# Miniprotein binders against b1l550, part 162

Target 1, 279 residues: b1l550
Amino acid sequence: MRLPEELLERARDIHSEAPSHRIKLDRVGSFGLKVPVEFKGFLLLAEADVWVSLPEGRRGVDLSRQVEAIYELSNPPKDPFSLCREAAISLLEKLNYADSSGVSIRFDAPLQDGESLKYYGVEISSIASDEIINKIRVEILGMTACPCTAELIRAYKSSEIAATHTQRSLGILEVSTKAEHPDPDKLASIIERAMSSPLRTYTKRPDEGGLVIRSLSNARLAEDVVREMIHLFLEEFGHLPEDTHILAAVRSMESVHMHDIYAERSFSLDEIRKEISSH

## First folded at step 12 (miniprotein)

Design p9M
Fold by ESMFold2-Fast, scan of step 12:
Structure p9M (fold): chain B 279 residues (1-279), chain A 94 residues (1-94)
Amino acid sequence: as target 1 above (279 residues)
Amino acid sequence: GEIRITVEMEKDGKYIRFEYTITSPEELELALKEIERIIRMVGADRIRITVEASSEEEAERLADEFRELAERLGYDEIEVTREGNRFTVEAERE
């Protein structure tokens, strides 16, 4: 149904009114927008959230302006990092009552895997206020092999090849920094190198055997994987500002249990360096 | 009934693919608008939309709607093929 133009012309501007309760809201926005992006030569359909802070004296946000801001910047598709940063800045410029804005973009990133592609999860954010804070989260599956069972089997009878159970493990690296977003492919690489072995999209029998042997020869606890991810992160990204915050985590989907094993560590670069230097 | 839509598009040798599962007329209308917006943003040279409807009558009706969508988007070569309750619209610029 279409309402008469005369009625709409006389309608109150609800968003500009004072609210019933003078309470600030941290994030008000449009969530789940589909936007195309270009990532490392690939055209991908990403999902975006856009938001702004809402001051205690204003009832609502102009949601149509939020959607317009990111859509304008998505035509033609551009890289998701520039889109994220530029849209966050644009939101603050267009919505002058806001103290801060944010944009989050999620997509499955392609990674070359022999003759095929595999995919890993990426979520990037830019939060704008007096400064811009860039955040990135990378999730990728790998394989881990249990060192405890390997040792038990070795003790049972001598073997050149360790026997143990293997399982898929989800590695997670999340970085929040005032510098530009870290390269997600490098974060994914760190996670995969910390695992017992990476997962492959397609393997033939000889290649599968090699992957399994590699995993069994490099058996690691979830705790080992997290520590290795942190070590590798510091080697690659230790140059970031000292107040950069990192979350490193692993969820191991244990093949011999009905539950998962989880290990994590959250830290700032300043904090972790002081901890390591105490040894 | 349930409707499944698969959208594939190409721009300068790059490809996007995504899907919808539609359970209401309102969802269908929103999906059509979103598909149109994404195609316009991408500036796709070629599109292929496959729809699996709940009946042959529904497929025939929807095939016309998707053909009209391709026409509105400015494609000059449009081919619609239907087999039972499934149809495919392929469109390209020359």
Scores: ipSAE 0.606, ipTM 0.865, lowest interface PAE 1.7, mean pLDDT 85

Design p9V
Fold by ESMFold2-Fast, scan of step 12:
Structure p9V (fold): chain B 279 residues (1-279), chain A 94 residues (1-94)
Amino acid sequence: as target 1 above (279 residues)
Amino acid sequence: GEIRITVEVEKDGKYIRFEYTITSPEELELALKEIERIIRMVGADRIRITVEASSEEEAERLADEFRELAERLGYDEIEVTREGNRFTVEAERE
């Protein structure tokens, strides 16, 4: 039911009023919006969050203008990286009381896997203020094989074929930079290459055998995977600004335990280069 | 009382699929607006909307709303099919 339009003349502008308490809020916005995007030739339905800072003297944010900003930029669907950056800038222009704005976009990215597709997780953000900071997080599952158990089996002499337990491991790369977002397919590739083997969408017995043999011949600790991810990242993205921040992490869902193993390292490019060059 | 809506939206051979599980009239109203918005944003060539409800009457009424939406959006070749309490609205431009 539509209320009479005459009410607009009499209604107070609540969000422009002074709040009950003069406290600044860091993020106020619309979360969980569905927006279509085009990614590498695919049409995907992404989820977006949009927000702005709210000064201590203002009661509320114009939520409808936030939603309009990103929806207008999503018609027709476009590249999610451009959408993220443009929407963050647009929010600051449209909501001039804000000191900062941000946009996050989440989607499952397709990756070619033989004759089929597999998917990995992507979350990108752009935060605008006096400058713009771009952030990307990529998560992809792979396989790891335990080198400790492999060594015990060799010592036992039960077989010439190294046997050990394998498990699914989640690899994570997160990058925060003043440059453009890194290509998520390249980040996903780095993670998969650091693992004992990648996972496949469709496998039959010959493919499964190959995957297992690959994992067993390339047994790696979670700690090994994190170090390899960092090494491969520096080879591919060492050209980024020195103040670029990276998180590299692995969560191994241990098949022989009721708990997971987790390893991580956070660093700036300046920090890691000094560490590596000193040794 | 529970309504399930499955939406497929296609443009130039590319498509997205998404679903709603609705338990209130307010949720339904929001879902209908969001579905129309996504279809318009994509500029879809083809749409396929499947509605399943606990009663045939509810599912049919909602399917008719989507049929009318497709007509308002200018789709050619609108087809409604039924399998029990499940109705599917398919619409194409061509």
Scores: ipSAE 0.503, ipTM 0.835, lowest interface PAE 2.2, mean pLDDT 86

Design pc2
Fold by ESMFold2-Fast, scan of step 12:
Structure pc2 (fold): chain B 279 residues (1-279), chain A 98 residues (1-98)
Amino acid sequence: as target 1 above (279 residues)
Amino acid sequence: SEEELERLADEFRELAERLGYDEIEVTREGNRFTVEAERNGVRIRITVTRDGEEIRITVEIEKDGKYIRFEYTITSPEELELALKEIERIIRMVGLPE
């Protein structure tokens, strides 16, 4: 069913009216949009949120213009980083009453894993006002092995064998910057290298044994993993603007406990350089 | 390199000319250049700075009372090519002097 377009000329413009209460809103928009993106040769279906600020004197936002802005830029599909930045800028241009706009795009990124694929989580955003702030969050699973239990078993058996418990751990790197989004594959690589070993989608018993031996030989506390992630991040991305903000975290799903272990550190590049140079 | 900065300055000057800007000024200071262009109340400023092997590009656009600023940190030729394409698309979208 479709109503005549002539009705648009008779209807009030509700969005332009004064609201019942003169209160500014920080984010008003369309959330959970499905948008195709091209990521490193893959065509993926991503989930997007788009929003703008709404001034205290305006009742509503033009939702159709928000959807138009991102869909016009997503056809043909393009890389999610350019889509994110361009859509945020377009929203701010198309909706002249807004002081700021934002776009967030979430997808599972493929990584080649032997003859199969494994996936890691990516969420990116761009927030436009008088400047663009780009944010990326990468989450990937790896394996950790407990050094405390390894040391206890070594003492008990007078052995140097690294026998201990292992578990899945989720590594997290989040970067907020005025520069363009960092490459998520490089962030995922940093996380995996900081772990005791990476995880695989598919493996046969000899390869599985190798991963277990690697993790046992490289036992790490959650605290060790976070520090190593920060160290590796600075080696790869230390060139970013000094006001770039980073969150490094790991959540270890402890196989010997009913609960998880969590460690994190937030910092700016300026802050961490001063801390490291204090020695 | 000096040759690389000179080439980029010329490329951004030519971009501004292609997009219809008629008041274009290029300023050079050591490892940095700035291209400023204005027409019909629309202004763009592109600043390129080389710091070692890194190139930083800052783009500022002012149109219809709105101001937008964004940055690129370039460490490879591939990153530079993608940044240049995005800069042109964004200026065409929100920075045309009409």
Scores: ipSAE 0.234, ipTM 0.691, lowest interface PAE 5.4, mean pLDDT 84

Design pd1
Fold by ESMFold2-Fast, scan of step 12:
Structure pd1 (fold): chain B 279 residues (1-279), chain A 89 residues (1-89)
Amino acid sequence: as target 1 above (279 residues)
Amino acid sequence: SEFTVEAERNGVRITITVEVDGKEIRITVEIEKDGKYIRFEYTITSPEELELALKEIERIIRMVGADPEEVKRLIEEARRLAEEILERL
């Protein structure tokens, strides 16, 4: 049931009124919207947030217009990168009191894994103002093996491949850039290659044995994984603008401890290049 | 008890399953379009939660290209089934 339309003639326009306090708000919007997207030939249900800045002299934002903007652009489903950029621009055009707008889209991305699929986490955003800043965050699980315990066992038993503890580790790469969003599959590949070995959704015993042997032969500290991720990132994406900001991190869920190990580094491309070339 | 409602038109196949899960209702939605597949679910404990879920389901199904008239019929049938179950909880 709907209230009579004639009530709109008597109702105050609350959003256009002056607020009780003249304070700017950075993000006001609709969060947790479900939108279908097309990603690399897959139809996925993504979760989206849309927002705009609110000036100090305006009480509220027209939330219905925000929701309509992203829904219109989501029918039919399109790729999440175009959706983010187009929706952010559309919001800024439709809500002319705003200085900036933003859109964030989250989903689990499929990745080919032999005959089956595995999934990794993706969050894509675009923030529009005088320019557009594109951000992407990729999270994927891999395996790490402890080099310290491996070395002790090798010394003790003189074996070719030392036994050591292994654990699941979460790799994280986050990129903010004025250029187009980096390909998340390439970011996921960087993370997996930096690990002792990738994880798989389905393995038979011979394949599982190979994965374990790879991990044991490529034992790495969380610190080693972060440094390798940065190195591989620079090889693949060193062409991005110098003010591109990157976060590389690993959280290792240590199998021999009640706590996790965490390592991270934030940097701009300009900063890291100067650091690598220094003595 | 478990009830299923289905619709297929224009290359879009939709299945909504309504089932009792203890003292709750579980609604599962499956969408197949051109060989692509989405599955999602809701846990419903009140009439208010049911209406919010059905509204969201209708929107998603319409966005993927389902026929509007078939969508409305599908949603109304799912509502009827869920309401009958909810009355018994």
Scores: ipSAE 0.294, ipTM 0.741, lowest interface PAE 4.3, mean pLDDT 85

Design pl1
Fold by ESMFold2-Fast, scan of step 12:
Structure pl1 (fold): chain B 279 residues (1-279), chain A 98 residues (1-98)
Amino acid sequence: as target 1 above (279 residues)
Amino acid sequence: GEIRITVEIERTVDGKTKYIRFEYTITSPEELELALKEIERIIRMVGADRIRITVEASSEEEAERLADEFRELAERLGYDEIEVTREGNRFTVEAERE
């Protein structure tokens, strides 16, 4: 049901009124919006959050204007990076009382896996004020193999082939920069190359055996994977501004434990280069 | 009761078919109304040539009522070929634009 628009002429504009307490709010907005996007030739349904800052003297935000900002830019569907940046800018134009705006877009990105597709997680954000800050987070599953158990079994003389437990591990790369969003496919590639092996969408027994053997031959601790991810990131994205911030992390779902192993490192490009060059 | 909705939409541009699939689990009449509006908006934004909506309702009576609502949705969206199939508490609406 929709109330008559004539009622709006008589009703108070609650959102423009003074609040009960003069307190600024950092993010006020519409969260969990479904928007179609075009990514690498694929049509995907993404989930979007849109928000603005709210000044101390204003009671509320016009939520319909926020939703309009992103919906107008989503018809027809466009790439999620342009959508993210343009919607954040549009929010500031439509809501002139705001000092800053932000947009986050989440989707599962397709990645070619032989003749099939597999998917990895992507979340991008753009935060607009007097400048724009772009953020991207990529999560992809891979496989790790324990080098400690491999060494114990080798010492036991049970096999010439390294034997150890394997597990799924979630690799995470998050980048915050004043430059354009990094290509998520390249971030996903970095994560997979840092792992003992990637996971496959479909594997026949001979291929499955080969994947396991590759993983066992490339046994890595979660700590090893994080360091390798950072190394590979610097090779691919070392050209980004020095104040670019990165988070590299791995969560290993240990097959021999009821709990996970987690390793991470956050850094700026300036910080990590100084650290590496001093050794 | 609980209602499960699966939406599949296709758009063909320059000989290439693009496709998305998404789902809803609905637990209230208010959620259903919002889902219907969101489904309509997404279909319009995509400019879909073909849609397939499968609904699993909490009862046969609910499925019968919802089948009519989703048929009307397809008609409002301008589809000229609409097929509705119902089996118990489940129905599928398939619609295509010539």
Scores: ipSAE 0.498, ipTM 0.823, lowest interface PAE 2.3, mean pLDDT 85

Design pl2
Fold by ESMFold2-Fast, scan of step 12:
Structure pl2 (fold): chain B 279 residues (1-279), chain A 98 residues (1-98)
Amino acid sequence: as target 1 above (279 residues)
Amino acid sequence: GEIRITVEIEKYPDGTEKYIRFEYTITSPEELELALKEIERIIRMVGADRIRITVEASSEEEAERLADEFRELAERLGYDEIEVTREGNRFTVEAERE
């Protein structure tokens, strides 16, 4: 059922009215929208949030204009980075009362894994005001092996290959920058290279044995993984603006404990370079 | 080599000024093509009255080539007043609608 458009002429314009309390709101929007995106040749279903700031003198936001902004730009499907940035700008253009706008898009990204695919998590955002700040978070699972237990077993057994516990570890890289979003495949690669070994979607027994041996031969603490991620990030993305902010973290799902181990470091490019150069 | 692009756009709807600035760092020809397409789409979408694009290229030869490409972009977007200023490996394209 659809009501007559003529009713709009008779109804109050609620959104333009003064609010009950003159308080500015930071984010008002449409959350959990489903949008198609094209990512590296794949058509994926992504989830999007869109929002704008609301001034103290205005009761509500034109939510239909927010949905129009992202859906007009998502048909035909395009890459999620351009969609994110362009939609944030479009929101400011369509909603002149807003001081800022934002768009966040989440999806699972396919990554070639031999003859199959594996997937990693991507969340991107763009926040627009008089400048645009782009943010990306990549999460991917890898394998870590405990160097402490490895050393104890090697001492006990005098073996060439140390036995130790291995576990899945979640690596996280988050980047906030005035420049374009970094390539998530490169961020995922950095995380995997920092781990003791990457994980596979599908393995045969010989390949599985090889991954385990690689992990055992490259045992790393969570702290080691975070430091290596930062080192590799600087090699790949040192060209980003100096005020680029990065979070590097790992959560190790310890196979010998009832709890996880977590390590992280948050920094700006300017901050970390000064820290490294002072040593 | 690395190319840095800064785009500034302005629109003057009904006496209010809207200004947006955004940047790119380009390390491959593929990234450059994507950036150029996005810049064009954003400018068209906003309907910008004035644009200013500053580029730092890896060489003077690259800057000269890119300056021509961005001038053509401004012409294609329908700007009437286009000024290109080049100094070494850096150039600025400023364009305005009449």
Scores: ipSAE 0.368, ipTM 0.771, lowest interface PAE 3.7, mean pLDDT 85

Design pl3
Fold by ESMFold2-Fast, scan of step 12:
Structure pl3 (fold): chain B 279 residues (1-279), chain A 95 residues (1-95)
Amino acid sequence: as target 1 above (279 residues)
Amino acid sequence: GEIRITVEIWKDGRKYIRFEYTITSPEELELALKEIERIIRMVGADRIRITVEASSEEEAERLADEFRELAERLGYDEIEVTREGNRFTVEAERE
């Protein structure tokens, strides 16, 4: 049943009322919305959060207008980057009392893997005020092999390809910029190329052997992987604005330990260029 | 070559929002132009300013025509294009 529109004239506008305490809230919104997105020819189910700032003099936000903003822009499904940026702008237009708005969209991105697909994690956001700040975080698993144990075994057996422990490692690249979101496939590629080898969804025995040999021949510390990710990032994305902020990190799930190894570096493009040029 | 695009939009006499693109391919440019058009239509912007830094003077001249056509498609009746070397600015207003 749909109640008569005339009730709107008689009902109190609760959201426009003064609150009991005049306190500004930074983020008020609808979280965990399911939205379809089109990503590189795939129709995917994504999860979205939408929010706005709430001034100290207003009791609540118009939640229906928040949902309207993202759903109007998601039908028909569009790419998640345009959806993210455009929905953030739409929120400010629809909710004129807000000083800022934001949208986050998260999904698992398909990546071609031989005859199959593998998936990596993507989370993007756009925060709008008098300018837009775009963020993207990409996480993908790869394989690392320990160079320390490899060197000991190589010395012991005089073998060119030394036995060593291998493990799954999670690579992370996060970028915050005033420019458009970087292509997540390129970020995922950077992470995989920095690893000892990529991981596969499905391998036959000969391909599995090749993956292991590749990893063993390209043994890398977590610290090596982070440095290589930064180097490759600068080659691919050095054109971004100088105030672009990057986080590069690796979490290695050590097969010979009950704990993980973690390495990270945060930097702005301006900062890292000055550091590298000081050599 | 690299192309930098800065878009500023105004509604009801106030600066509404600024956003940027860094373009490295023709495909990226096509997508940026489509998004710029969608955002301007969605906001109902009364005035826009688009500044483009191209890789060459020849590229800037070609792109200036594309962005002027964009402003015309959006229904702006006062369009001014200013070029200086590899940079140009499109300023457009509607009554």
Scores: ipSAE 0.528, ipTM 0.839, lowest interface PAE 2.4, mean pLDDT 86

Design px11
Fold by ESMFold2-Fast, scan of step 12:
Structure px11 (fold): chain B 279 residues (1-279), chain A 111 residues (1-111)
Amino acid sequence: as target 1 above (279 residues)
Amino acid sequence: DPELWRKYAEELIKRYGGEIRIVVVIEKDGKYIVFTYTITSPEELELALKEIERIIRMVGADRIRITVEASSEEEAERLADEFRELAERLGYDEIEVTREGNRFTVEAERE
């Protein structure tokens, strides 16, 4: 329904009013916007969140100006890294009462898998204030196999290849840095290499058998996977600034339990280098 | 006219009830995106139409295909005209609308 414009003269400017309680809010914005992005030669429909800080003396934010900021920069579609950075900066320019702004863009990224494609989750963010912090989170499923049950069965049957239970495990790498966003394909590769084996979109019986044998021959605890992910991350991205912050995590969907196993470690590059160099 | 659209949609839901499903396929330079809507209110339908139009304009799509499953054949007939008008507003030269029962597809492309 469209109301008469005459009402605007009589309506209070709610957003500029003092709030009921003088409390600063860290993030206020428009969440779940659909924006097209261009990613590695693919045209994808992404989901975007945009926000700004709200000072203690102001009741609300100008949501329409937030939406305009990202939509203008999404026409034509561009890469999500530039879009996040440029939109976060634009939000601060358009909403001068804000001390900080942020933009997050989420989508499922295609990854070559033989003659087919598989997908992994990507969230790319930029947070602007006196400086810009770039954040990226990658999630991809892989396979793990239990080394404990494998050892028990090997002892029982005296077999060179032990049977054990396998399960899907979700690997997570999240990086926050003042440098440019790391390449998400490289982060996904690190996660997959840390697993007992990767998952495939389509496999024939011989290929499926090969993945299972690979997984059984490379049995790993969730704890093992997290440590390997950190090791591989340092080999690929150890050149990032020392205050770069990383979260490495694995959620194992245990096939023999009704619950999941979870392991994680968060660290700065400076912190982890000192730790691994110690006796 | 948003007010007229809202009244129209409200009357349809009151008369026939039900849920509308929309599947959108957009093509640009041999690349494509696919997205869907499940509509349960007149407001959701109005917002979906605006969002579809915005995404098509942002992409600069060469070709579009929109498939809609309505609650009834009568609803499908009425909505088919609305989606044809959308394609016309977007500047497509070749527009084909096909209907089969409570489902219709609008295919549109630039010369």
Scores: ipSAE 0.495, ipTM 0.739, lowest interface PAE 2.5, mean pLDDT 84

Design px12
Fold by ESMFold2-Fast, scan of step 12:
Structure px12 (fold): chain B 279 residues (1-279), chain A 112 residues (1-112)
Amino acid sequence: as target 1 above (279 residues)
Amino acid sequence: SEEEFLRRAWEIAKELGLDEIRIVVVIEKDGKYIVFTYTITSPEELELALKEIERIIRMVGADRIRITVEASSEEEAERLADEFRELAERLGYDEIEVTREGNRFTVEAERE
């Protein structure tokens, strides 16, 4: 099923008209497109957004041409990183009135978990202008345990392993760089290692007990997790260009509160290196 | 027309007290697969879902597809299953099977 060519040609005439107000728009495009991708040997259905900048003298964008750009590159399915970069470049080539273009692709990435799979969230983007900026955001759930309550219980009972409340925490790493997208599996690994313990797809009672003991023995504040994520990121990806921007964040879904705890830090590699070397 | 058929099917569904239709799509290529679902509340949503399903199948070059349709009545589900059977025929599948379990119909199609 396709739109008639005559409709597409007529729509473009309207879009070339002068707007009611001479105002530039930063992003105009098609959002929520479903595209298949190949990711690490898996066939996944991803959700894509495509957009371009719109100059002050033009009424609208060629939405059909935007959709065609990404669909053309999605047949057959390819890796989402190449798709993202190539589609962003294609948008600028096809829509010459635009100063910039962008493509964002979101999917749930499979990760081996013993004999099973678990999933974590990935969103990648490529924004093209006189240069290309690649962004990646990884979100994965883990477990945290409260060190404050742990210390109170330990003081009360004189135990080496204190009882405390545990909760699910969402770890977030977002990277914006002129280099290639970082490997999302490595970003997910950094997040999980910064947590009190990872979450598992399936555990038997003895294995579940082990995860709980690990979490209790490795109690961490959301603030601790963010700092550890940054430390581990610098060890793995400190070679990226100095103007690379990172967001590290944790949202802890506190089991003893009606609200969440949130901690974050945004920085460039240059900024964080100067900060660490000054202390 | 296709639009008239879908509109009439929806009118019958509403007369029978049906507001939602669920569609589960499984697409397979070289032992890899994707699964996605729709909850349809209007004829317009159904038409868009059909176009999207066709596009994804074509992009993937799927060897096998399985589309399961569930509605409140067997009659409505069967009519929708016929739409997906016709879709499979248009996509060039030569082995098409339609099975029923109550108000749930599954269209399974593959290439040899």
Scores: ipSAE 0.504, ipTM 0.750, lowest interface PAE 2.4, mean pLDDT 84

Design px13
Fold by ESMFold2-Fast, scan of step 12:
Structure px13 (fold): chain B 279 residues (1-279), chain A 113 residues (1-113)
Amino acid sequence: as target 1 above (279 residues)
Amino acid sequence: DPRYEELLRLAWELYQKGLDEIRIVVVIEKDGKYIVFTYTITSPEELELALKEIERIIRMVGADRIRITVEASSEEEAERLADEFRELAERLGYDEIEVTREGNRFTVEAERE
């Protein structure tokens, strides 16, 4: 339903009015927008959030201006990294009362897996103020195997191949930097290499056996996986600015328990280098 | 918008007949690439928002082909909704539009000549 122009002209400009309480808000915007993007040759439907800061003297934000900012840049679809950064900048230009703006874009990224594809989660953001900070979070499932149970069974059966329980584990790498977003495929690769084995989209019975055997011979605690992820990250991305912040985490969905195991470490590049060099 | 007024009436009629949901599956294709997304609609307001969102995404992508499947509790209601998507395809400039039925499911396929 479209309201008459006369009614719209009579309506108060509520957004520009003083609020009932003079309190600034950090993030006000449109969340859950569906936006098509082009990612590495694929057309994907992403979910986007856009926001700005709201000063204490202003009652509301212009939501239509926010939506216009990202939609104009999404037609035709473009890569989500450029879209994220350009939309954040555009928001500050369009909404002059804001001190900062942000854009987050979430999608499932395709990853080549033999003759098939598998998917992993990607969330990127750009936060603009007097500087731009780019953030990326990658989540991908892999497999872990319990080394404690493996060692007990190995001793009991006197076998070279340890038997143990395996479970799905979610690996997480999050990077916040003043540089460009890291390549999510490389982050996903780091996570998978740190696991006992990757998960496959398509396997034949012999290939499935091989994956299980690899997992059993490469048994790792969630804590082991996090440490390995950090090690591999430093090898690949140690060139990023020293104030780059990283979160490395693993959530193991234990097959023999009703609860999960979680391990994480947050650090800056400067912090972790000093820690490692002290040993 | 007069077009949405009729859809609102349709959705309300479906609700009054005890229909607890309408299901919509959307496929959008451009240069051999495609996206698929779905809606489960339980209110007239949700239906109106879904229709606007579908139109916006189709326009942004510049789709060569679209396929929209609608399922409702009755054949008559599903057919009326499919007719709305047929009209949408016409407004977006699609020349070849086909509507097919499988029970309470209607599929609108449209592509440019």
Scores: ipSAE 0.501, ipTM 0.739, lowest interface PAE 2.3, mean pLDDT 83

